VH-VL binders against q0atu2. Designs and how they scored, part 229

Target 1, 119 residues: q0atu2
Amino acid sequence: MLDKKARIRTSREYRNVFEKGKRLSGRFLIIYYVENALDNNRFGFITNKKIGMAVIRNRIKRQLRAIVREYQGQVKNKHDIVLVARAGIGKSSFEGMEKDYIAIMKKAGLFARNANKID

## First folded at step 11 (VH-VL)

Design y115 (framework fv_dusigitumab)
Fold by ESMFold2-Fast, scan of step 11:
Structure y115 (fold): chain C 119 residues (1-119), chain A 122 residues (1-122), chain B 111 residues (1-111)
Amino acid sequence: as target 1 above (119 residues)
Amino acid sequence: QVQLVQSGAEVKKPGASVKVSCKASGYTFTSYDINWVRQATGQGLEWMGWMNPDSGDTGYAQKFQGRVTMTRNTSISTAYMELSSLRSEDTAVYYCAREGGYDSSEFHFDYWGQGTTVTVSS
Amino acid sequence: QSVLTQPPSVSAAPGQKVTISCSGSSSNIGSNYVSWYQQLPGTAPKLLIYDNNKRPSGIPDRFSGSKSGTSATLGITGLQTGDEADYYCGTWDSSLSAGYVFGGGTKLTVL
């Protein structure tokens, strides 16, 4: 799991990212992102009820956290980033979510290094 | 400063369609889902569906599936709800409402439009 | 017919306390946050409580919410005549017919 320093934890912190941040939409994900005044990155995850039952939402949330953990070393420092799963994400494979994440982060200019891709 | 302003009252005949608009201002339109809720005269609130203004994704209540369409025009920050095959039972006030939750366990409507009265009468 | 059950009416005198119940099931209130909406006659609903017990800016602290199991409660203390309104609970229903559901509404009369 991401350590507590790397997680957006409060409603006010999420609201700050939504209101002051930039947004980019991918196929399965939307990211909201803003520079922070800390020495590290923080991530938030939203798997809305529109995705499906709690079991599906919880699985997606765990998979997204795993993807973020795997690529955290490639993310430019000092950003708060919120990942919002789109309704259709429940039909995606793990690889599909991972590829979408990499594509969005590159387009946002948030990857400091080339992302490792499965294919 | 957040405002949702809806189109004016409509009078329709049974079998017709009605399209209600909801113009958003005071926030980033594409960052918050818009929901539609109706209320028949003297009755309670009834949720109709949600629409994501960024993606265009929608989800409709089972009761309205096949009769409702929710869309948007991002260039003018306006959401639309079209209800077809109108019946007298569709006579109601129709509200648009902004979704304010930040997590999968949250779902609430923090700002509402003023409502649009739709009367279905022969 | 409403998925969430509320009493149709409640009444109390100015200055008194009133509670409004909202009963559901494990797929809605039991699994999800509850919100409460106030509707004054002739107006749109207004968010009064969200996330079970939080107040939006501008809502006085005499309004409170709570949730226990599959039921939620709205509490109003120090009743004022301006509180006469219909009150609705609402939450997501995670069942097969997933969607947002409202209670039937409770008419509060300040006697």
Scores: ipSAE 0.013, ipTM 0.650, lowest interface PAE 7.5, mean pLDDT 86

Design y116 (framework fv_dusigitumab)
Fold by ESMFold2-Fast, scan of step 11:
Structure y116 (fold): chain C 119 residues (1-119), chain A 122 residues (1-122), chain B 111 residues (1-111)
Amino acid sequence: as target 1 above (119 residues)
Amino acid sequence: QVQLVQSGAEVKKPGASVKVSCKASGYTFTSYDINWVRQATGQGLEWMGWMNPDSGDTGYAQKFQGRVTMTRNTSISTAYMELSSLRSEDTAVYYCARDLGWDSGDFYMDVWGQGTTVTVSS
Amino acid sequence: QSVLTQPPSVSAAPGQKVTISCSGSSSNIGSNYVSWYQQLPGTAPKLLIYDNNKRPSGIPDRFSGSKSGTSATLGITGLQTGDEADYYCGTWDSSLSAGYVFGGGTKLTVL
């Protein structure tokens, strides 16, 4: 579970990220990201109907939150980041989603330290 | 068989632009990033950037920002790297390479093109 | 000017063992997987090692990799004349100018 402080919650906040942010696509994810004026990072999650039924979308959303939470310490300070699940994400494994997240965050220049789990 | 085949050697004058092509075969072109790497005569490898052939997204090394453009044409499985405002120090062999690192959540180049020699001279 | 430091050259006789070091920082080798590339004279580079210590299909087990802290090492045992080449380490750099970086290269001479 991400803390309330680490979540993008309002439509206005989502709109700001979409309108002013940069966009990068992964295999299963798209991220929109912009630097914020806060002292912490905030994350938003979007799973649309192209993915599948509500039960599938809710599972994906929970898995993405878990991934983001696990790697939260690697993310460079002061960013609002929205993760949008692509249509094909329902066919991916948890490990596949995790690897896609790590790769896209590295491409965005948003990982400051070791992004991979310590063995 | 996975292959990347590059366009032929180019000779350009200072201030000109060069566009190198890289044709992929033997795999799904849109599934893996293409990196561009150059090597001046007798020198080491220098990374220029990555290009996502599915989305068209790119990331360029700071040194080349503003002079390099990486694109693709998915209908013919071909990646392109255009370098503008050429200088004598841009004389090098330019390589494209497939990035298989996404499978590990990182980056590495498993298959390389044969290289394209670009000579910038008067 | 390379951000990763390699010795410029190493040499040994056939059958011997060589090691090639690659030194970086916490933002590159310390945070990311390391790869090694072999470049025979007049050819494109070839992937030797990925994910610190894994070999692609077709690479003999004489080639090995390891990583400790901010340094990586390529090991070659049972040295053969066909191993004479330039060797490059490479990794992602997570600093402000994020991107892939290579070592300066090491010329291996088989005497």
Scores: ipSAE 0.423, ipTM 0.854, lowest interface PAE 2.9, mean pLDDT 89

Design y117 (framework fv_dusigitumab)
Fold by ESMFold2-Fast, scan of step 11:
Structure y117 (fold): chain C 119 residues (1-119), chain A 122 residues (1-122), chain B 111 residues (1-111)
Amino acid sequence: as target 1 above (119 residues)
Amino acid sequence: QVQLVQSGAEVKKPGASVKVSCKASGYTFTSYDINWVRQATGQGLEWMGWMNPDSGDTGYAQKFQGRVTMTRNTSISTAYMELSSLRSEDTAVYYCARDTGYESGEWAFDIWGQGTTVTVSS
Amino acid sequence: QSVLTQPPSVSAAPGQKVTISCSGSSSNIGSNYVSWYQQLPGTAPKLLIYDNNKRPSGIPDRFSGSKSGTSATLGITGLQTGDEADYYCGTWDSSLSAGYVFGGGTKLTVL
């Protein structure tokens, strides 16, 4: 589970990332990201109703948090990052979401050059 | 301050089409979905559909499938709603509204346009 | 068409309190968050409540929301004449192939 300090919590904090951040789209995910003034990274997750029913949205949120947690040691420090799930994500496998996340983060330059998966 | 400003009133003949514009200012246009809601005289609010200004993806209410098209022009931060094959029952005030789905993850319409009156008369 | 059921009207005196109900089903209110909107005569709707019970900045705390099962309630305390308006609940309806639905509206009259 992500530590509470590593989560974007308020509507205002989400809005700041959307207004001031950069955007990059993948197959199943969009990320919005901006540098913060903190000692750590913070993550937010949006699974809006375009995806489907609450049970599907909740499953996707849990899976995305697990992926982010697994790779958080590879993310360059001091960023606020919001993951927005695209409508098609409900048909993706866990592996498919994981691969999309890695590809987007590398393309955004948010993974360290020699970053490896943390077991 | 964040605003949505809509085009002016329209009077159309039955069978014509109407295209209403909604210009966004004060926020990043591509970060929030735009919804369209109408209200016939003396009636309640009726949702027509949503449009994602980044991707151009849309979702329309069943009642309007085949007659409505929602588009945008990101260079001028403007959303459009075109309704074709107009009937007298389409006489209404049409609103655009910003969705908070990219913030709280749940749809709520926090900023509304002032409304565009469309009158269909013969 | 009104998928969500609201009373057509409610009334009370200044300073009193009222509640406005909104009844739906498992596919809408039962599964999704509820919003409430106020519409003064001749104006666009204004968001009063989102995510069942949260207020946007600038909305007084005399407006409150709650949800239980397939029903939602808007509460208004300390009624003022300026509260005379139509009130609408709204939510996502999964059974409508991912469509948003509004209640039929409630006209509030302050005596």
Scores: ipSAE 0.007, ipTM 0.568, lowest interface PAE 12.7, mean pLDDT 84

Design y118 (framework fv_dusigitumab)
Fold by ESMFold2-Fast, scan of step 11:
Structure y118 (fold): chain C 119 residues (1-119), chain A 122 residues (1-122), chain B 111 residues (1-111)
Amino acid sequence: as target 1 above (119 residues)
Amino acid sequence: QVQLVQSGAEVKKPGASVKVSCKASGYTFTSYDINWVRQATGQGLEWMGWMNPDSGDTGYAQKFQGRVTMTRNTSISTAYMELSSLRSEDTAVYYCARDRGYDYGEFAFDYWGQGTTVTVSS
Amino acid sequence: QSVLTQPPSVSAAPGQKVTISCSGSSSNIGSNYVSWYQQLPGTAPKLLIYDNNKRPSGIPDRFSGSKSGTSATLGITGLQTGDEADYYCGTWDSSLSAGYVFGGGTKLTVL
């Protein structure tokens, strides 16, 4: 799993990212992101009832954490990043979510220029 | 050595609740989801749900929504499955199983508990 | 409701080959990875195949898996008496019911 230090945990911390951060929309995901004053990145995940039943929402949350963890080494350090799942994500494959994540992170300038995935 | 050890057999009356435990050892408990699967005598496998031991997040099969609760105690690396409002049709062996595919979001149950027999009869 | 269909039984002699089919739909097998489980009498299931065609450590190469469209197949070559067991396919179902689903199971008898 993601280390506890790499997770956004409090509602205040989520609010900070939403209020001060930049927003970028992908096909299945929206990211909000802001530089932090820490020595590491932190991630938050939001899946709301519009996605579907709890089984679907929790599967999506689980899959997003797996994707984030897999590409953690490619993310530029010192950012708080919140992933918000869009309503259509419940119909996406794992590969579809992964491709969308890579695309939005690259567009945001949060991925290293020459890296797409941990080799 | 990865091992999942479940609590002992239970005999319950209709309307009661049962809580089965699953103690994990030999790996980092919070790194892998735990799934619950049951099997009635002479019948096939039926998935009940999963529980993420790190976050406490759960996902239950629609059939069991409102009757099942999956929890954990990370300090003792133990997962729990509680089924309420028991009926004779709930008589089955209940298994916990570790999800190999946790890191990639896919489901593949690589280690299983020995099973807990739950008998519901009047 | 999503259904994975397996033949209820299959039988063959020692040394022969058998195949066990698992048929689903676009919302389950068609969209997700398939696993296969072996259950010997009186025991918990054992993971035999994951990710459609991969074997866990310790599973002999006599066991193989494949997937085409909305169907999956488990192959067993060089059949042994110790292979006599129930076999289940399983996958995630993305349909309205949403959840992990197992096939009905296939009883393999070695004659």
Scores: ipSAE 0.007, ipTM 0.600, lowest interface PAE 12.1, mean pLDDT 85

Design y119 (framework fv_dusigitumab)
Fold by ESMFold2-Fast, scan of step 11:
Structure y119 (fold): chain C 119 residues (1-119), chain A 122 residues (1-122), chain B 111 residues (1-111)
Amino acid sequence: as target 1 above (119 residues)
Amino acid sequence: QVQLVQSGAEVKKPGASVKVSCKASGYTFTSYDINWVRQATGQGLEWMGWMNPDSGDTGYAQKFQGRVTMTRNTSISTAYMELSSLRSEDTAVYYCARDQAYDTAEFYLDYWGQGTTVTVSS
Amino acid sequence: QSVLTQPPSVSAAPGQKVTISCSGSSSNIGSNYVSWYQQLPGTAPKLLIYDNNKRPSGIPDRFSGSKSGTSATLGITGLQTGDEADYYCGTWDSSLSAGYVFGGGTKLTVL
């Protein structure tokens, strides 16, 4: 369900996020994030061969995309965000990945609702 | 410009350990994994493993598991590879190399250090 | 031995074309992208081709790559004396504990 507009697709765009972005490490995920000049958020997903076999990597990528889609309405607009799966993610549950994603996005200050609750 | 600069040549006795360094410059050190590859004199390239400088996660080739340790010091943008229980067949040039794995299909070594010669002799 | 098989040597005259083969299996070349590295005498390897057929900035279009099934090929046209080097293919291999593997290398001699 992520629109083509909401996806980081080129190596150049990934490199821009890695080189210029801020980073935050969770238990199973690392995020790199930077403000963009667009009207929307874009997400990238890295599940490299260091995680395990293709069937595991493809499952993880599908699950991460599903998590991002579910919470996309809570993400502050105008950011490029790359999710990098850590080598140990293959041993995690869906719920474990989801919990890690929520925690890291809150810590990064990228959830709009988290920012709105600062009194 | 991207540069990886390695420590100088080492001469070791069998059974000793060696620790090679690789100092990165010209890019954000924590954004790219560092790999180690060795080459014995007149022989081919042999991959030893990867290390993620942000997380500290590693993956080692099975042949080196239990003898190799890959670490980093992010404050000085330096990666390390330590090989223990050295044998004569460990005599080689050791290279550090940066990878760029942006998805599951991409894995290649784009920039290489100049190499560190390690000689193991009795 | 090396997991990926390359011919040990290849030779041709200046201006001619050569191809260097790299043969593997379904667990490596058959499932993954292939890279090629050039090593000039006394130097570190240099990335020549990545993602089967892409060239880094600065690599002339005389160098090309391709992949079919479990084999990859490096092509060099318009051979020059400065192309004398060792050439290595490389790829990920899931059967070898999910690690990166190189071919045994091919020494290119320009006659």
Scores: ipSAE 0.013, ipTM 0.648, lowest interface PAE 7.7, mean pLDDT 86

Design y12 (framework fv_dusigitumab)
Fold by ESMFold2-Fast, scan of step 11:
Structure y12 (fold): chain C 119 residues (1-119), chain A 122 residues (1-122), chain B 111 residues (1-111)
Amino acid sequence: as target 1 above (119 residues)
Amino acid sequence: QVQLVQSGAEVKKPGASVKVSCKASGYTFTSYDINWVRQATGQGLEWMGWMSPDSGDTGYAQKFQGRVTMTRNTSISTAYMELSSLRSEDTAVYYCARDLGYDSGEFYFDYWGQGTTVTVSS
Amino acid sequence: QSVLTQPPSVSAAPGQKVTISCSGSSSNIGSNYVSWYQQLPGTAPKLLIYDNNKRPSGIPDRFSGSKSGTSATLGITGLQTGDEADYYCGTWDSSLSAGYVFGGGTKLTVL
């Protein structure tokens, strides 16, 4: 689980990322991202009703948090990043979401270390 | 059959712009990114950028920032690359290529267009 | 500046084995999978190897790839005259200007 310091929590903080940030779309995810004045990264997660029922949205949000946590060490410091799930994400596998996240973060220039999971 | 078919050769004067097209067929155009790569005469491959046909998002190599624009028209499954303020050093073969890298969370180009020769001369 | 280095040329006789090296850094080969592309004279590049060591359909097993640390290698066995071409390694570079990078290319001459 992500620590509270690593989470975007307030509507004002989300609004700042949406208004001042850059946007980049993946297959199942959209990210909005902006540099922050902190010494750490913060992540936000949005799953809207177009994805499906609350049970599905909650599963997706939990899976996305797990993916972000797993790769947080590879993310360049001092960024606020909001992940927005696209409508089709409910049909993706966990692995599919993970690969999409890695690809889009690399495209955005946000990965500083090896992002591939080598277990 | 996956195919990428590019527009024909162009001859331009210094300072002009060129717009190369790449028509995709045999797959869902919006499912994979299109990358542009050029090769100057007798030189190696040089990556210019990627373009998502789904979103319209782009990422350009630093060298081409401010001079290149990559777009698409999804109704005709066609990608475009426009390069402005042409110099003699821009004389090259320009390729479009499909990125299948999502299968591994990486980037690699499985199908390439035949290339478009752009000659910049006075 | 270019961060992936390949030998400019390599030559061998038909039936022999050759290896082509590609050297990078932690921000590219060290962090990402490597692909190899073959360019026959007058043609577009063709994907030979992806994900370090995988072959697309139609690529013979004479072609192989490997990666160790910040370097990758393309191996070609049973050389044929039709293998005479330029070979390029390629990978994502996660440094300041994130993007795809190619090696300088290696000209293979089959004598």
Scores: ipSAE 0.568, ipTM 0.878, lowest interface PAE 2.1, mean pLDDT 89

Design y120 (framework fv_dusigitumab)
Fold by ESMFold2-Fast, scan of step 11:
Structure y120 (fold): chain C 119 residues (1-119), chain A 122 residues (1-122), chain B 111 residues (1-111)
Amino acid sequence: as target 1 above (119 residues)
Amino acid sequence: QVQLVQSGAEVKKPGASVKVSCKASGYTFTSYDINWVRQATGQGLEWMGWMNPDSGDTGYAQKFQGRVTMTRNTSISTAYMELSSLRSEDTAVYYCARGIGYDSGYFEFDYWGQGTTVTVSS
Amino acid sequence: QSVLTQPPSVSAAPGQKVTISCSGSSSNIGSNYVSWYQQLPGTAPKLLIYDNNKRPSGIPDRFSGSKSGTSATLGITGLQTGDEADYYCGTWDSSLSAGYVFGGGTKLTVL
């Protein structure tokens, strides 16, 4: 699970990302992202009724949170990022979702490497 | 690459039903919703509803509820829209379009079929 | 009687700039992303602008979009004869079961 401070929690905050953010589409995911005024990243998750029944949508949402948590150390700081699941995501494996997430984040230029630190 | 190809023109009598097809190619059919939009001659665009090719779920505009049915056949990547109890005011070009969605809605339609002309006359 | 209001027509000379307005309410444009669609005579609509102000690949930068409050605007600079078309704004209406809504359309004539 993501730390509470790393989550987009209010409809107002989601609206801000949609209105001011950049958009990139992957195979199973769309991301919306914008720089924030905080010292950390925040993530939001949207799984609409088009994906399937509530049990499927809840599973997808949990899996996406797990993926984001696993890779949060690679994400460039000071961004609000919303992940929107596409209709076909319900048929994807966990590995398929993970691969799509990595690909789209790299395309967005949002992944950073620890090797870039000055030491 | 991404293409939506629709069935040919139809001429129907009042009270009949019409079923229009939309064959998708160049992407994973089940990954995007298909929406249907119509346009009467010289008039504007009117949204009819959406269909999720993965689940089969649908949502229809209130005006068409009870007269429209949207389905699909995933083995041939084809969406269908059937409109029943046809009236002369249903004479229009009917388009299928690929929808980019979010919780409870749509942002845009990024690819459109070429349109199917349906003429309802006696 | 469309949910979103556009002027029925607009005209300008080649090379000039034109703007097309789209007016809605808090439940549609005020809350959601606006898209613009171009329909050339005898063809299907084509996505021209999405997310209020972004262009799909292949759309030249002389087309632009903006949104302020409950209104959106499509801007076209350096007008060309090939721009003669009908232009539609579109967005989701979240107030009730209305769904996706389009403007009434604007016919652009390049004189």
Scores: ipSAE 0.006, ipTM 0.566, lowest interface PAE 11.0, mean pLDDT 84

Design y121 (framework fv_dusigitumab)
Fold by ESMFold2-Fast, scan of step 11:
Structure y121 (fold): chain C 119 residues (1-119), chain A 122 residues (1-122), chain B 111 residues (1-111)
Amino acid sequence: as target 1 above (119 residues)
Amino acid sequence: QVQLVQSGAEVKKPGASVKVSCKASGYTFTSYDINWVRQATGQGLEWMGWMNPDSGDTGYAQKFQGRVTMTRNTSISTAYMELSSLRSEDTAVYYCAREFGYNSGEWYFDLWGQGTTVTVSS
Amino acid sequence: QSVLTQPPSVSAAPGQKVTISCSGSSSNIGSNYVSWYQQLPGTAPKLLIYDNNKRPSGIPDRFSGSKSGTSATLGITGLQTGDEADYYCGTWDSSLSAGYVFGGGTKLTVL
């Protein structure tokens, strides 16, 4: 769902986010995030074998990409962000994952402030 | 230096419990899962389970379910593995190992503790 | 008994090539990436190969990995006495008893 330039692709890039990034845990998701030197945001998604069978992991990854894509316009630019699905995510609803994502992104200060204008 | 340092050797009686510690340094402890692997003398490696140091989530191998508990203390970057109802067959070296992987198919143990020898004898 | 099958031992002379096989099933090697670990006598295991065929920093290119179907192979060329060790393959098993599984290990002797 995201264009290729908005995806984290290599082991080195993932490790950079883990080592240098900040982290926040939600109910179903953990995010790791760090400023990058690019003109755009990049996202990575980790749905490891601990979640369940490949069909469940593939569904979760697809749903997380859809959520990220829907809210990409609200994310502060120039960040590498990795979403790690927790083991229990396979039993969550789409709406539950979406709410968790919004909550953790707001808490991280990664969402632009809504209608907040200082004069 | 990036390392995992484990607690010292233990000698236990059958029926007792043992709790092994694994102290991480040189990296962000909460960013990587810790796994536990054991090895009886002259035998192969046997995976016991994983623990996420940020969330506390765990997954245990079926063989150890009900006897093993994996925990952590984030304030001191230390993981723990407690094995109860010890038997002579539990005599082994116990390793903690840091897991690295991402969804593109990587899952491996890139950093290992030095091991803790646990001897169970009457 | 291990879920992944390796030969218990292999041997060769210095400078020669050896291969160590690791055989599994569709629920493990057939569906997942394979790693290899080297264990020198009296030491903890060390990551040698990950993601079927990739080397960590510091591992010389005389070590290689490959995977085909439900089997994986570790290759060592230019064999040295310092390569005497136990070698283990490892992967995730996606079956009913999901977990990480290791091969039974192969003792490499350089004669």
Scores: ipSAE 0.015, ipTM 0.672, lowest interface PAE 7.0, mean pLDDT 86

Design y13 (framework fv_dusigitumab)
Fold by ESMFold2-Fast, scan of step 11:
Structure y13 (fold): chain C 119 residues (1-119), chain A 122 residues (1-122), chain B 111 residues (1-111)
Amino acid sequence: as target 1 above (119 residues)
Amino acid sequence: QVQLVQSGAEVKKPGASVKVSCKASGYTFTSYDINWVRQATGQGLEWMGWMTPDSGDTGYAQKFQGRVTMTRNTSISTAYMELSSLRSEDTAVYYCARDLGYDSGEFYFDYWGQGTTVTVSS
Amino acid sequence: QSVLTQPPSVSAAPGQKVTISCSGSSSNIGSNYVSWYQQLPGTAPKLLIYDNNKRPSGIPDRFSGSKSGTSATLGITGLQTGDEADYYCGTWDSSLSAGYVFGGGTKLTVL
C-alpha cells in the first residue's frame, strides 16, 4: 500500500493535475502528470462507471495501486500523477495493465535511471 | 501482410516545409505506435519521434521539437510527418516504422516503410 | 554523435564469426531492452533482434544478441556475402528527454 503522503486525496489536488498537467494515453490507462513543489511523488487513481460494476472497479483500483507501489522507486521525484482507467481495462490482465503503465511512464519521461527493474 | 507504404521523393528549398505520408495495411492501424526515423546520406539512423494513432498523442526528439508535427488519419490508416523550416542538413531519407514493443512494455520497430528521400537545395 | 557507441566497421571472411558491440549508459541499455537492425545497401532497416536476444520469425539462428550491464553485443556466425550490411543497435533512453536512440552503425564487410 502507498503511504498517505504519496497519495492525491483532495478534489482540489486532482483538479490541479487535470488543469495544469500533461496527458498521455495508453491502451488501458490515461495518465495526467505535473511537477510538484514537494519533496515526494503523489499518485491518484480514478475508475469511472464506464469500466463496469463496483466490484470490477475496486479490483482494478487495487491492482493499479499495487503496480504503482512496485515501480515507485523508478519514478522521477516531485511529480503528481493521476491514473485514469479506460473503459477497456476490465478485460485486461494484471500483466497487461503493468506493461501499459511501464510503457506510458517511459514515454512520459517519468522513469528515473534505474537498471534494477529491467532485470 | 503488414505493409507501410510511404509517399514519393520531395525536393524543397530552404525554409519550406515537407509532409511525408505513411499508409499502413495488414493490421489494426490504431493498435501500434508509428515512429519516424531519418538517415542522411552515408550517415546513421536518427529517431525523430513517436505518434499513437489511437489517441493522436506524440513525443518528439528534443532536436526536432518546435518544427516537427506528427499526425494521422485513422479513416485511411495513414500517418504523417511534417517538418518545417527546412535546412540543407535535413536532406535525408525519412522512414516510418511500426512499434511492436508496446506489448512488452518496451520499444522496437518490426516493420519499416520503404523510405522517402527529401532533398533540401537552394 | 550517436548516444550509443558502435565500432564504425568490422570485417571477416565467409564462414567466420564476428561480434559487434554497442555501448551505452544506465539510462538506456542499462534500463531497457536492446534491439538490432540490419540495413542492406539501398534498403530500409530490418528488425534482426529484439528484447536483447530474441529473433523475429525468418531470422536464422546464426544471429544472436546479448546484453551485460550497459553494453550489448550482436553475434553473427557462419558469415555469408549476403550479410554485408550496416548494423544498428537501438533502445529507449529513460533520461529527462525520453526517446528512442540508435547506435552510430557498424558496416560489416565480408571479404
Scores: ipSAE 0.535, ipTM 0.869, lowest interface PAE 2.1, mean pLDDT 89

